# VHH binders against Rho GTPase-activating protein gacW (gacW): the designs that were tried, part 13

Target 1, 182 residues: Rho GTPase-activating protein gacW (gacW), of Dictyostelium discoideum (Social amoeba) (q54g18r699to880)
Amino acid sequence: VTLTDKAQINASTIELPPLVSRSIDLLMEQGISSVGIFRTCASATALKKIKTRFEAGEDIDLKAENVDVDTVAGVLKSYFRELPNPIFPENLHEYFFQAMRQSSNEEIIQSLKDIIDQLSPLECKMIKKLFHLLHLISLEKDVNMMSPENIAICWAPTFFRSFASELLPINSFMIVNYFDIF
Key: E = the ipSAE of ESMFold2; O = the ipSAE of OpenDDE; V2 = 0.75 times the mean of E and O plus 0.25 times the DockQ between their complexes.

## First folded at step 4 (VHH)

Design k11 (framework vhh_7ubx_2)
Fold by ESMFold2-Fast, scan of step 4:
Structure k11 (fold): chain B 182 residues (1-182), chain A 117 residues (1-117)
Amino acid sequence: as target 1 above (182 residues)
Amino acid sequence: QVQLVESGGGLVQPGGSLRLSCAASGFTFSSYAMTWVRQAPGKGPEWIATITSGGSTMRDDSTKGRFTISRDNAKNTLYLQMTSLKPEDTALYYCAKGLYEYGSDYRGPGTQVTVSS
């Protein structure tokens, strides 16, 4: 058995945090066509309430409780924003700049695949599922008003912190080219 | 067991050239990005260049005009071609598996490059 096979098996058994998995699942079902998703601010009190319950270890059925789509989007975004270490570690940000400087889309895609491969299995699983959601939202831009660029504006500060504006184009590229990268 | 062994360092005069090699074993070399890093005496590690599994290169702006990273997947070997060497290039040069140069679990012991007249 190879190291690649073992790593792949371990990754498949890794469970995402319930806040992440349940939020993404609800947004894929109900949030794709929501106008201004991730841009529209939820009630601060509603967001804090749901977030606190997940942090206390509650298994929340967001659909059964009819939790507002913008609240769920806010909870998910807040989770990634407040990670002790950013989902894309700061030492990888230089590699995103280099990826942007490649001469062809194929080279940019390969550079991005290699950057993502540096994440832990859990981080890779989370980011793949998150970008799948962001890609699906971008496909409905005529309904939801959330183009890849608009989604990138909402998420770049969370992914890239102080380099959010400079790395906006690569963030947008990743949303568009989800199936080629992830 | 992942192993990386650098070679090709030595004493060279300013303006000279050297080619460093990194022999890799214990993993599927062609499936991973590979990185060159250097550490000068009394300083922290400095990233030089990365080459992806697909062959794309990422390079530090300060050295990219003088240094070229390449790989030979058939030989499981990573290379760094250095030209127009300067005294400030004096450092221990080591290769690392992957893109995460400071967080990589696997790097070689390094090969010393000394540039002096």
Scores: ipSAE 0.005, ipTM 0.281, lowest interface PAE 12.2, mean pLDDT 84

Design k12 (framework vhh_7ubx_2)
Fold by ESMFold2-Fast, scan of step 4:
Structure k12 (fold): chain B 182 residues (1-182), chain A 118 residues (1-118)
Amino acid sequence: as target 1 above (182 residues)
Amino acid sequence: QVQLVESGGGLVQPGGSLRLSCAASGFTFSSYAMTWVRQAPGKGPEWIATITSGGSTMRDDSTKGRFTISRDNAKNTLYLQMTSLKPEDTALYYCAKGLYEYGSGDYRGPGTQVTVSS
């Protein structure tokens, strides 16, 4: 059983929070080529309004309401930033440092698979869908100006908190090598 | 307490150059990554460049090749060397401790204004 098979099987019975699933879906449709996506700040007021409505259980159609791409990107990142525990728990950060020290890409990939395998089914499903979005954005870097490195700068503080700067290289590696890791 | 003071901005003609400085105090400067962010009139804040504690640099692709970020740990100072300035570079420039956090808005001081016009 591969990590992909395990995540897919477990994910079939687990639904993502609507804020996460709908934000990612809109960004995949409308945000992939948006210049500076995740880097450009949205209106704090607009971001709080949308987030509060999702938290209240409202059935929000982001596309029908014509919500700005930057607002949606901000809502998504805010969700992960405000998790009680980082999506990559602090006790796993040592293993990301160990992954960075491997001598081959194959060894780094296997180390990352082992780390992801320690996440809950919900966390795994969320991270897989999120990194798929980040990977697709990175493929359009000549249009959107968001290289894997630029995306990593925007997301590393959310993923790794105090170790964000030290784990930038592994964060960008995961974005580039999405299909080999997830 | 962390304190950051930006300087070096001004009025410059298109094609000109400016060097921005950020004087840091209240923390072990050499131990932290440092970032430059700008805010253009009518726009949200935009990340420009980060330099790690070890000196590695990461830059926005739209300004890469024209802007260089550097640091002097002995002077607790961060720099941004800007060349071939364009009207679209007109903005208030801020330095920040650590990596840029989208939407955080934790900037120090009023920044330094760069205006590119003929």
Scores: ipSAE 0.011, ipTM 0.435, lowest interface PAE 9.0, mean pLDDT 84

Design k13 (framework vhh_7ubx_2)
Fold by ESMFold2-Fast, scan of step 4:
Structure k13 (fold): chain B 182 residues (1-182), chain A 118 residues (1-118)
Amino acid sequence: as target 1 above (182 residues)
Amino acid sequence: QVQLVESGGGLVQPGGSLRLSCAASGFTFSSYAMTWVRQAPGKGPEWIATITSGGSTMRDDSTKGRFTISRDNAKNTLYLQMTSLKPEDTALYYCAKGLYEYGDYDYRGPGTQVTVSS
């Protein structure tokens, strides 16, 4: 088995953290048409209660417990915000600026693919699943009022920290061009 | 030390208008994007509008026809002009340094209450 084969096997067999997988699944089922999804966040108290239960290893069925869509969205966003290592490490932020400087969409797409390829298999699987959700939400903007730009505003601080404002255009580009990049 | 102080809220009739202000200090105001967020009773924070350091505006589609964000860099002040107010606009309105972000941050203001009621 080559290194590439090992990485591919690990990526295909890696289970996402339950908080991430269950939140995204709930949001794909119930959240895509929700007005202001990710824009309207749950209270800190409600969010912390659900996060604490996941961290304690509780088997939470978000649908069966009728957890509010905005609470689930807040839990998911908070998870990425509070990762010990940011989902897009700070050293990769320079490459997003490089991607933005490309003059053609094809070059931007290739630059973004190169950045994604630098992530661990777990990080890659999480970010691909997350952007798939964000892309689907953007397709229903006339119903949910969440354009790619609005989604980018909500997520850019989590992805890019101090460069959030400057990298809004590339964040929006990634949401729109999900199938070409991921 | 970052400080943000909102003002201009109050009680207004449906269909009325209000202009909110946010006085900023402790950072180079002109270098940062600024955001308006609101929080209705029993709900979490909801993003309304952002204005970049260059003056480009991004607004929630549900309110962008009625709300306008602007800034005065000489006065270190952010504004939100609200027109055609509805009962559902009743919320605590606060400004934040940079883009909207979930959570309770030291750098967001204490907010100004807007109540739309007949």
Scores: ipSAE 0.000, ipTM 0.373, lowest interface PAE 10.1, mean pLDDT 83

Design k14 (from k02 with D104E L105P S106F; framework vhh_7ubx_2)
Fold by ESMFold2-Fast, scan of step 4:
Structure k14 (fold): chain B 182 residues (1-182), chain A 119 residues (1-119)
Amino acid sequence: as target 1 above (182 residues)
Amino acid sequence: QVQLVESGGGLVQPGGSLRLSCAASGFTFSSYAMTWVRQAPGKGPEWIATITSGGSTMRDDSTKGRFTISRDNAKNTLYLQMTSLKPEDTALYYCAKGLYEYGEPFDYRGPGTQVTVSS
């Protein structure tokens, strides 16, 4: 990732939407070892209720209200799926294919850094925090049954739309190599 | 019209086997990844396995050694071979066009076939 000093300063002060920040924080604390996290669907009614309250600007304390982990995971994934502009815009998808065709891991990592650098400061902050969560979940795969590949299957349609199947390997690579990329 | 029709479910004893089928029509089957999902009463949908248009398979680690996904593009049919069935495998099994995305609406999937494992 190549950002200017000004952009880096702006990114450090930018606030994530409460739905995103509070969901990820709850999942990092309580969801990492949850069996089938992101794969197992929560109640549609519970998910819609929590999402609607966030959208109305309610100050929701997910931990104090003891919101179910799968409901929180569903709310977070639904948020990214329903973004007006996809988190990885379609015009960047060809660059992910180019990254996959590189000969070395170092070249793949550099290509991914260059792609992420095309995102806005808010988008960069959101995706970095999201992939940190996904990486931590993947480390507990023997407990939660969510390998990098399983996580990629759950998230690739949200990230890559029609190219989800073709870009599964790069999605999995990004989860595994979080610290080298983000 | 896109249509998916599952079959092959039934009542089996623990340790038994079943082969599920999904007959697809209304789209170019060979061009799409296909997915098996299950849902137990009172629980949300759970992804089981995906097979790409090229035949590569991805499976849930908890069922990986017992379930095998396959396809026959000439017959527009998706299969799930299930072995060493356990009571916890009891669920409605359905197929879906493409990759499984969390919380996908019902119109994206077939009506399902019930698998009950008990003795």
Scores: ipSAE 0.014, ipTM 0.490, lowest interface PAE 7.8, mean pLDDT 84

Design k15 (framework vhh_7ubx_2)
Fold by ESMFold2-Fast, scan of step 4:
Parts: C-alpha cells; structure tokens; sequence
Structure k15 (fold): chain B 182 residues (1-182), chain A 120 residues (1-120)
C-alpha cells in the first residue's frame, strides 16, 4: 500500500476499498447479533461470486441485493487473508510478542499503540474500523455466541499467519480493549 | 503427509453423551493447536473448540457447558466429550491441525469426519 504525504497529513480523506467499507457497514447493521458470525461459513460459490464482482470493480449494494450475513463476513475475511502481506506485517510480529511480555495492561496498550502507529494511514484506518466491528460483536456474545476469544480464533490466522496460535491472546486483548488501543 | 482420523460418532437420543476421538499422525502432535469443527446438513462448517499446544482451551459459548475438548499427547489423540446432546448438534464432526480459519479448509484437514445424529 502507497500513500501521498497529503493523505498522511489528512487521514480523514483516505477512503477504504469498497469491499472492506461496504462489508463492515452491512455487518455493523445486520451482523452483530448473528449466531456464529465469522465462525459459520457461507456457500463457497456465493462467496466467490460476490468477491469476484468486487475484484472486477463492480459497484455492489450488498443491502439492496439482500446478500446474506455469512457471505458478507466470508468476503471480508477472504480479502484480508489474500493480501500479499498480512495486514499486520510479518516484520512487526516480534513487537507483538514483546507487547505480551509487558507486566501491566497499560504497558501492553501503549506497546500496541506504538505498533499500530507503524502502519500506513490506510492500514490504520482499515484495522481500526475492522476492530470496531469485532469489538461490537464481542459485546453481544450472549446472543451471537462469539466471545473475544472465539473471534480471535477465527481471525488470528488471517492477521498473523504462521504465528496465529502464539499471538491469539494479544488478538483477543485488542478486541476487548478496542477503545484504549485505537 | 498429515493424517487425521475421526471416530466415536453414532446415533444417540437427546440428552445423551458421546466421546469423539481424532487420531493424528505425520506431524509433532504436541507442538500444535488442534481444533474440532462440525458441519450440519445444508450448512457451512462451524468452529466448536480449540486446544492449544500448552493445553489452554477455547470453546464457543453455546457448547461451553456441554462440550469439553482435551488431548493425550502420548497417544497423539484429540478428544471431544459431548454431553446433554440436542437435535441441533446433528452434524459431521471433523478435527483439524492448528486454528480454524473461516471460509477455507486447512490443508492439514484430512479424514472423512465422524457422523453424530441426535434423534429419538
């Protein structure tokens, strides 16, 4: 991802990819209370169809087309999974391990803020919006059955690839402490 | 050449119990997290429980009180103890190496699964 100095100065002018922004918006409206959101997989055919249309640059109104919640969730996760480099770059994974070694929650939070500050403005905007969705889902765990730990299990392989199992606790921590970190 | 073989499924009445097993070979079992996933008729795969290499367990809240994941590293075997079974638990149950990834089948996800049918 490359950004101009102007975009770095004014992050509010940065727009997320339509696949990311529209998927998150639909899930915030319709997916928060969906049982097993991100855990239950939609039809592979339906997921591929929607994803291919976004990749072709099609202007998709997910709500008007009544695309089901699990398909939208799958499309969003597939986008992050298929990035050439994970959204949390591999060179930063050692810093996540160091964050987990801190002795207080306040120190862990500050370490995480420092890591996120190393991302591009576009990456920061994407991850902030994504974790906001994940946080909101975790608040409805009694309805949707998706605790922060359950969400972390579904997303850690996408965020951390080879280090998913080891970094699962910090992923869960970030979901719970969204307002303190982002 | 990872191989996973599930067993222990069958027909059971509502309120009954079953213990599923997954025999693993082709990798250092004790070094990896292991996961149970199920697929109900007409539905996509659904994550049930994970146990880390260190023994920590994560389970979805709907089954936490009824299902227990465990492992025996000496036998290279993963277990799922299921109690108070409901018709809604009817599914094909699979084990997988590592963490569940939504929307994709892990490459190490082998075996035909074991069928659990809950009916009276």
Amino acid sequence: as target 1 above (182 residues)
Amino acid sequence: QVQLVESGGGLVQPGGSLRLSCAASGFTFSSYAMTWVRQAPGKGPEWIATITSGGSTMRDDSTKGRFTISRDNAKNTLYLQMTSLKPEDTALYYCAKGLYEYGSEPLDYRGPGTQVTVSS
Scores: ipSAE 0.013, ipTM 0.438, lowest interface PAE 7.8, mean pLDDT 83

Design k16 (framework vhh_7ubx_2)
Fold by ESMFold2-Fast, scan of step 4:
Structure k16 (fold): chain B 182 residues (1-182), chain A 120 residues (1-120)
Amino acid sequence: as target 1 above (182 residues)
Amino acid sequence: QVQLVESGGGLVQPGGSLRLSCAASGFTFSSYAMTWVRQAPGKGPEWIATITSGGSTMRDDSTKGRFTISRDNAKNTLYLQMTSLKPEDTALYYCAKDLYEYGSGSFDYRGPGTQVTVSS
């Protein structure tokens, strides 16, 4: 917006961790139509190897090294699962339950926007980019067999840990309504 | 020694049924999600269904009306019940052990597979 009227960038200078940025970019390019993305086979040894290299500070060109889609998907999900503090901290979980109990989609959307606004700028940028990927995957469900519900089942344990089952409907809602929420 | 051994495949006519079994050993079977995957000649692996340690199931939309995944933790055995089989179901079917109890799509072990051939 600011860039168009003042010839200035109003965007944050926040850079995503290379593991997150590189993984999402590759999956957006190569993974959207992959059958069972986030559900198909990933080698544990290949996943650990790539993840360890990113954690050691390497900026891996996943495309140049021809890393397979399922390994990249596994690395991305493992990153969020192993965060010291969950991407959605436990103190926010009650607000997700409250969002689920709203009577209109507009109220649910506003509640979710309020929750996301409580995340740090880096966390907000990561989760926005991640849900964009998940939304795009859900649009190709007839090709990839990954409905919003199937994607939510894969990701809910990573986002909500012990409350994964209870918060699965709101996770699915967020995937479907990406453009209204993020 | 972790081992996964599939059985129950074979030649079947279109419209027929088969029940696949996967016998697991060398790990606490009940603690992990288990998955069925198939690979048709010349194609990559295709996810069919996952069952969590707690028994919740996730199934591919194209087969979920015809295929049912289940487990018997007392017998350390995973099952896939297949009905209304079609020629396009012809593939090597194998089971895979997930890294986690709730499924992640990341596997540390897979079986050698059992061949299913649907006559056309």
Scores: ipSAE 0.000, ipTM 0.166, lowest interface PAE 15.1, mean pLDDT 82

Design k17 (framework vhh_7ubx_2)
Fold by ESMFold2-Fast, scan of step 4:
Structure k17 (fold): chain B 182 residues (1-182), chain A 120 residues (1-120)
Amino acid sequence: as target 1 above (182 residues)
Amino acid sequence: QVQLVESGGGLVQPGGSLRLSCAASGFTFSSYAMTWVRQAPGKGPEWIATITSGGSTMRDDSTKGRFTISRDNAKNTLYLQMTSLKPEDTALYYCAKGLWEYDSSGYDYRGPGTQVTVSS
């Protein structure tokens, strides 16, 4: 009931994992206009190497090392894919179905805000920053060829696992309506 | 370098059949949806059919009873089998590489096309 305000306050003091924060920052700077971002496959070897170095606690400057944008995108996606529980826990998936069934955009937006407020402060901060990146990518679709729908298909299996196909429309909605939801 | 090269067009009489081919190179063909599009003189492009990386097909209702899209991933080749051809099927036919596994409107590359003319 006060979770929204508390999560926003806590998010200002919480540090994101370096893999997440540095990957998103690089992609916001260099990846927004990259054709097929998140859809283009990086070298599996390069991706695993960078991911392993982050996991070992290495202080990696992705920009200084000229890490390929598709490799960085792959590292970020792999991080969320390999979480023990999806970033949107399975017990919340029913609420996404309920959000999709609302009669107005305002009601859908409020339902999504309520779902996000059930996440931990760290998870909320991560998902807000991630969707900001996805929203910015979607705005450049004429350059990068990544519409909200295209981005949603790349990310839905990571967010929703078994419900990926059914929840594609709400995933796309969240990308488009970032400023109203987050 | 991505390349798409169509072949198999020509002049046919109404009721005839043609098989169009599209040879693809420069990308992992099996990982992308592939599309056939046509454009008649003075008209915009018209989507005909898409085949996903998994082999599922999506077809325009006006042609789906007469046209069949298929792919051979071992040969990096896309096909369009056309039957019961009509004068209104006269157009430049081109294949297009989808952006991903599903695509019916967006593509990043298309071939130069092959001309199909249906007349007596």
Scores: ipSAE 0.000, ipTM 0.108, lowest interface PAE 15.5, mean pLDDT 82

Design k18 (from k02 with M58Y R59Y; framework vhh_7ubx_2; at its last look DockQ between E and O 0.01; V2 from the best seeds 0.00; counts 0 for: pae E 10.3 > 2, placed apart)
Fold by OpenDDE, look of step 5:
Structure k18 (fold): chain B 182 residues (1-182), chain A 119 residues (1-119)
Amino acid sequence: as target 1 above (182 residues)
Amino acid sequence: QVQLVESGGGLVQPGGSLRLSCAASGFTFSSYAMTWVRQAPGKGPEWIATITSGGSTYYDDSTKGRFTISRDNAKNTLYLQMTSLKPEDTALYYCAKGLYEYGDLSDYRGPGTQVTVSS
């Protein structure tokens, strides 16, 4: 068993929180072409209701209940926003900045990979799945009006808990180059 | 404490123009990105535009070409120049500190200024 295989096996044994896995799965299925996804919430009340149910330990079948994609998107975003620590904590910010200062995309990508590897296994798994969704959304920008830049703006505060402008290109780059980074 | 006060809203006819202002205080204005958002009755908040501390601008596609975000760091003021206004632009317009996301606390945005586009 190669090191790569071991890593993959270990990652596969980690379970994502139901809120995260169910939300992302629903959005991948129904939310990719939703105009302004992650920019608006259809109902704050609906969001709170769904969020409360997840927090109570319920594994909600979002699809079966026909929960709207904007509500699901809001729930997902709120989860990451309310983590004890941001998914990309402050101690990593300088590394992100340095990564983006590299002379080639290949070097940037490698640097970002190294940074992502600093996350816990659970965080890594969550962020990979999330950025996959974000990448797919970005591919449909002509329909949903969510360019990588728009998505980056929407998620940067959640990811970094920082208002630093320099984080936007980083976030956008990771969305665009998802397959090379993750 | 962060304070943001929007102004410049009003009633305008379709095709008209308005210039919104946001007076900022309580933080180092020049160090932060600033954002305009709006909320129409019965709708959720909608991102309009962001200007970074470095001056880079980002726009929603629906308002791109019609709206211009700018800032005067010396005056701690954010601006939104609105042209070719449409009835669908009717909303309460907010100025927000930083990279605005849905669900941000109210202390990161002002009370808003009403823009009404009607013939």
Scores: ipSAE 0.016, ipTM 0.365, lowest interface PAE 6.3, mean pLDDT 88
Fold by ESMFold2, look of step 5:
Structure k18 (fold): chain B 182 residues (1-182), chain A 119 residues (1-119)
Amino acid sequence: as target 1 above (182 residues)
Amino acid sequence: QVQLVESGGGLVQPGGSLRLSCAASGFTFSSYAMTWVRQAPGKGPEWIATITSGGSTYYDDSTKGRFTISRDNAKNTLYLQMTSLKPEDTALYYCAKGLYEYGDLSDYRGPGTQVTVSS
């Protein structure tokens, strides 16, 4: 997908894919307290059914269809896993590594914020909404068993398309510091 | 229309210094990361350095400590200060809008500026 210059698009008018917006909204309402959210595997059949309908352009009312939380979580994760290019492709990884080597949290936060601000307006809007959800989940770790570190284990391979262990602290840092970075 | 014009190249002896400039127009310069790339004859393009909109800097390991990227948002100008130049630094130097892998390839416009390091 061709990247779009920030000056050409008004970010407040960008429409998220329905799969992304509907899934995140459902999970914010019903998924925050779900034990093992994003770690628990959904039914492959249920996941494929919902995913195929979104890909065909349907704007599904997930609540009206009683789609369970783990299926919605799986659909959301599969969307990012299956992007032609990952949200944070390998050419960005060195920028992330160098950002984390700054001497203070404030400098790290600014460096990460600068990297995030270079993503396309659509990508930026998607990850702002997604990391808001991940942050909220991390705040309820005593109920859902999903610490920032656990969430990072589940999501870093999807975000970065890499299993490099050095990406886990970066992902968890962004989840914890959501309001400062995004 | 995005325009980038590089200048400041030339012929220097090993150990010498040069300062490259990139004049930018046609976009909101202060909102974007800016990148220097070089290409020697017979080689593919090589990333050198990036400076983000917030001023954070990133360098390829081979030039770290010798090259300094900077920007002047009031003048819409990107800079590369090069010191301790070596023959292997000989290349055409281009500036680009954005992070290297997300930069618009059309932002590698104009002839670039030639840097030649020889005894």
Scores: ipSAE 0.006, ipTM 0.442, lowest interface PAE 10.3, mean pLDDT 85
Fold by ESMFold2-Fast, scan of step 4:
Structure k18 (fold): chain B 182 residues (1-182), chain A 119 residues (1-119)
Amino acid sequence: as target 1 above (182 residues)
Amino acid sequence: QVQLVESGGGLVQPGGSLRLSCAASGFTFSSYAMTWVRQAPGKGPEWIATITSGGSTYYDDSTKGRFTISRDNAKNTLYLQMTSLKPEDTALYYCAKGLYEYGDLSDYRGPGTQVTVSS
């Protein structure tokens, strides 16, 4: 299918940072069924080594180098955690609270779509790909022991910082309802 | 400033029970979520349970139904009641202020308490 509007064209021409793109691709291939993915920590040394190499502009093939799944998961989460502004900008956090107060699932979904529409094309592309991964992980709960709630606990501080605890329910909702929201 | 001191660990048989405690100081305990994490031999830390300031509880699916997190705000104390213990539960158990931060061991303010489930 051909992109027809400016937003679609911009999304098509935007490349994700290699750290983000390659980490998500590896985790979709090898991490979906990994027990405790995002809940278990890799060594700080292993994370720093891989992250530093990406930051230096190295062309890293995570699969060819047989990088540990937990290390890749840690690198991905560290990237989002260390963004100067959270991937969901703080000025949008009030709108997540408003979304949670809606009366129906349809209204919550529409509110979330409106929030996502406020993100830059790059932010939107990153968050869409990330939540697709988180959704796929949640579908394998019986194998990986990572329910939407478990995933939300691991990611809420990264997404919402000071409001992480209060926004746990909406984070879980977004993981479950990925296809309706994104 | 923030200090957390864990206690209550020990050696138990499979199927046994233990109650862990975490004494907190240096912050307004009642205003923060509190978390238990564990580190098994040869593995990195992993999240196991969180209780929010409002009392909502969250558990990793592998321990859900066997572990109960609770708090006593008057005593500034966090608890983990563990039942039906398995050899796989053998680990150092830490309490942490706030929600779980992947890879951030700075939230562990004490030496942890060792739980060993024999055989």
Scores: ipSAE 0.269, ipTM 0.666, lowest interface PAE 4.3, mean pLDDT 86
ESMFold2 (binder alone), look of step 5: mean pLDDT 83; pTM 0.832

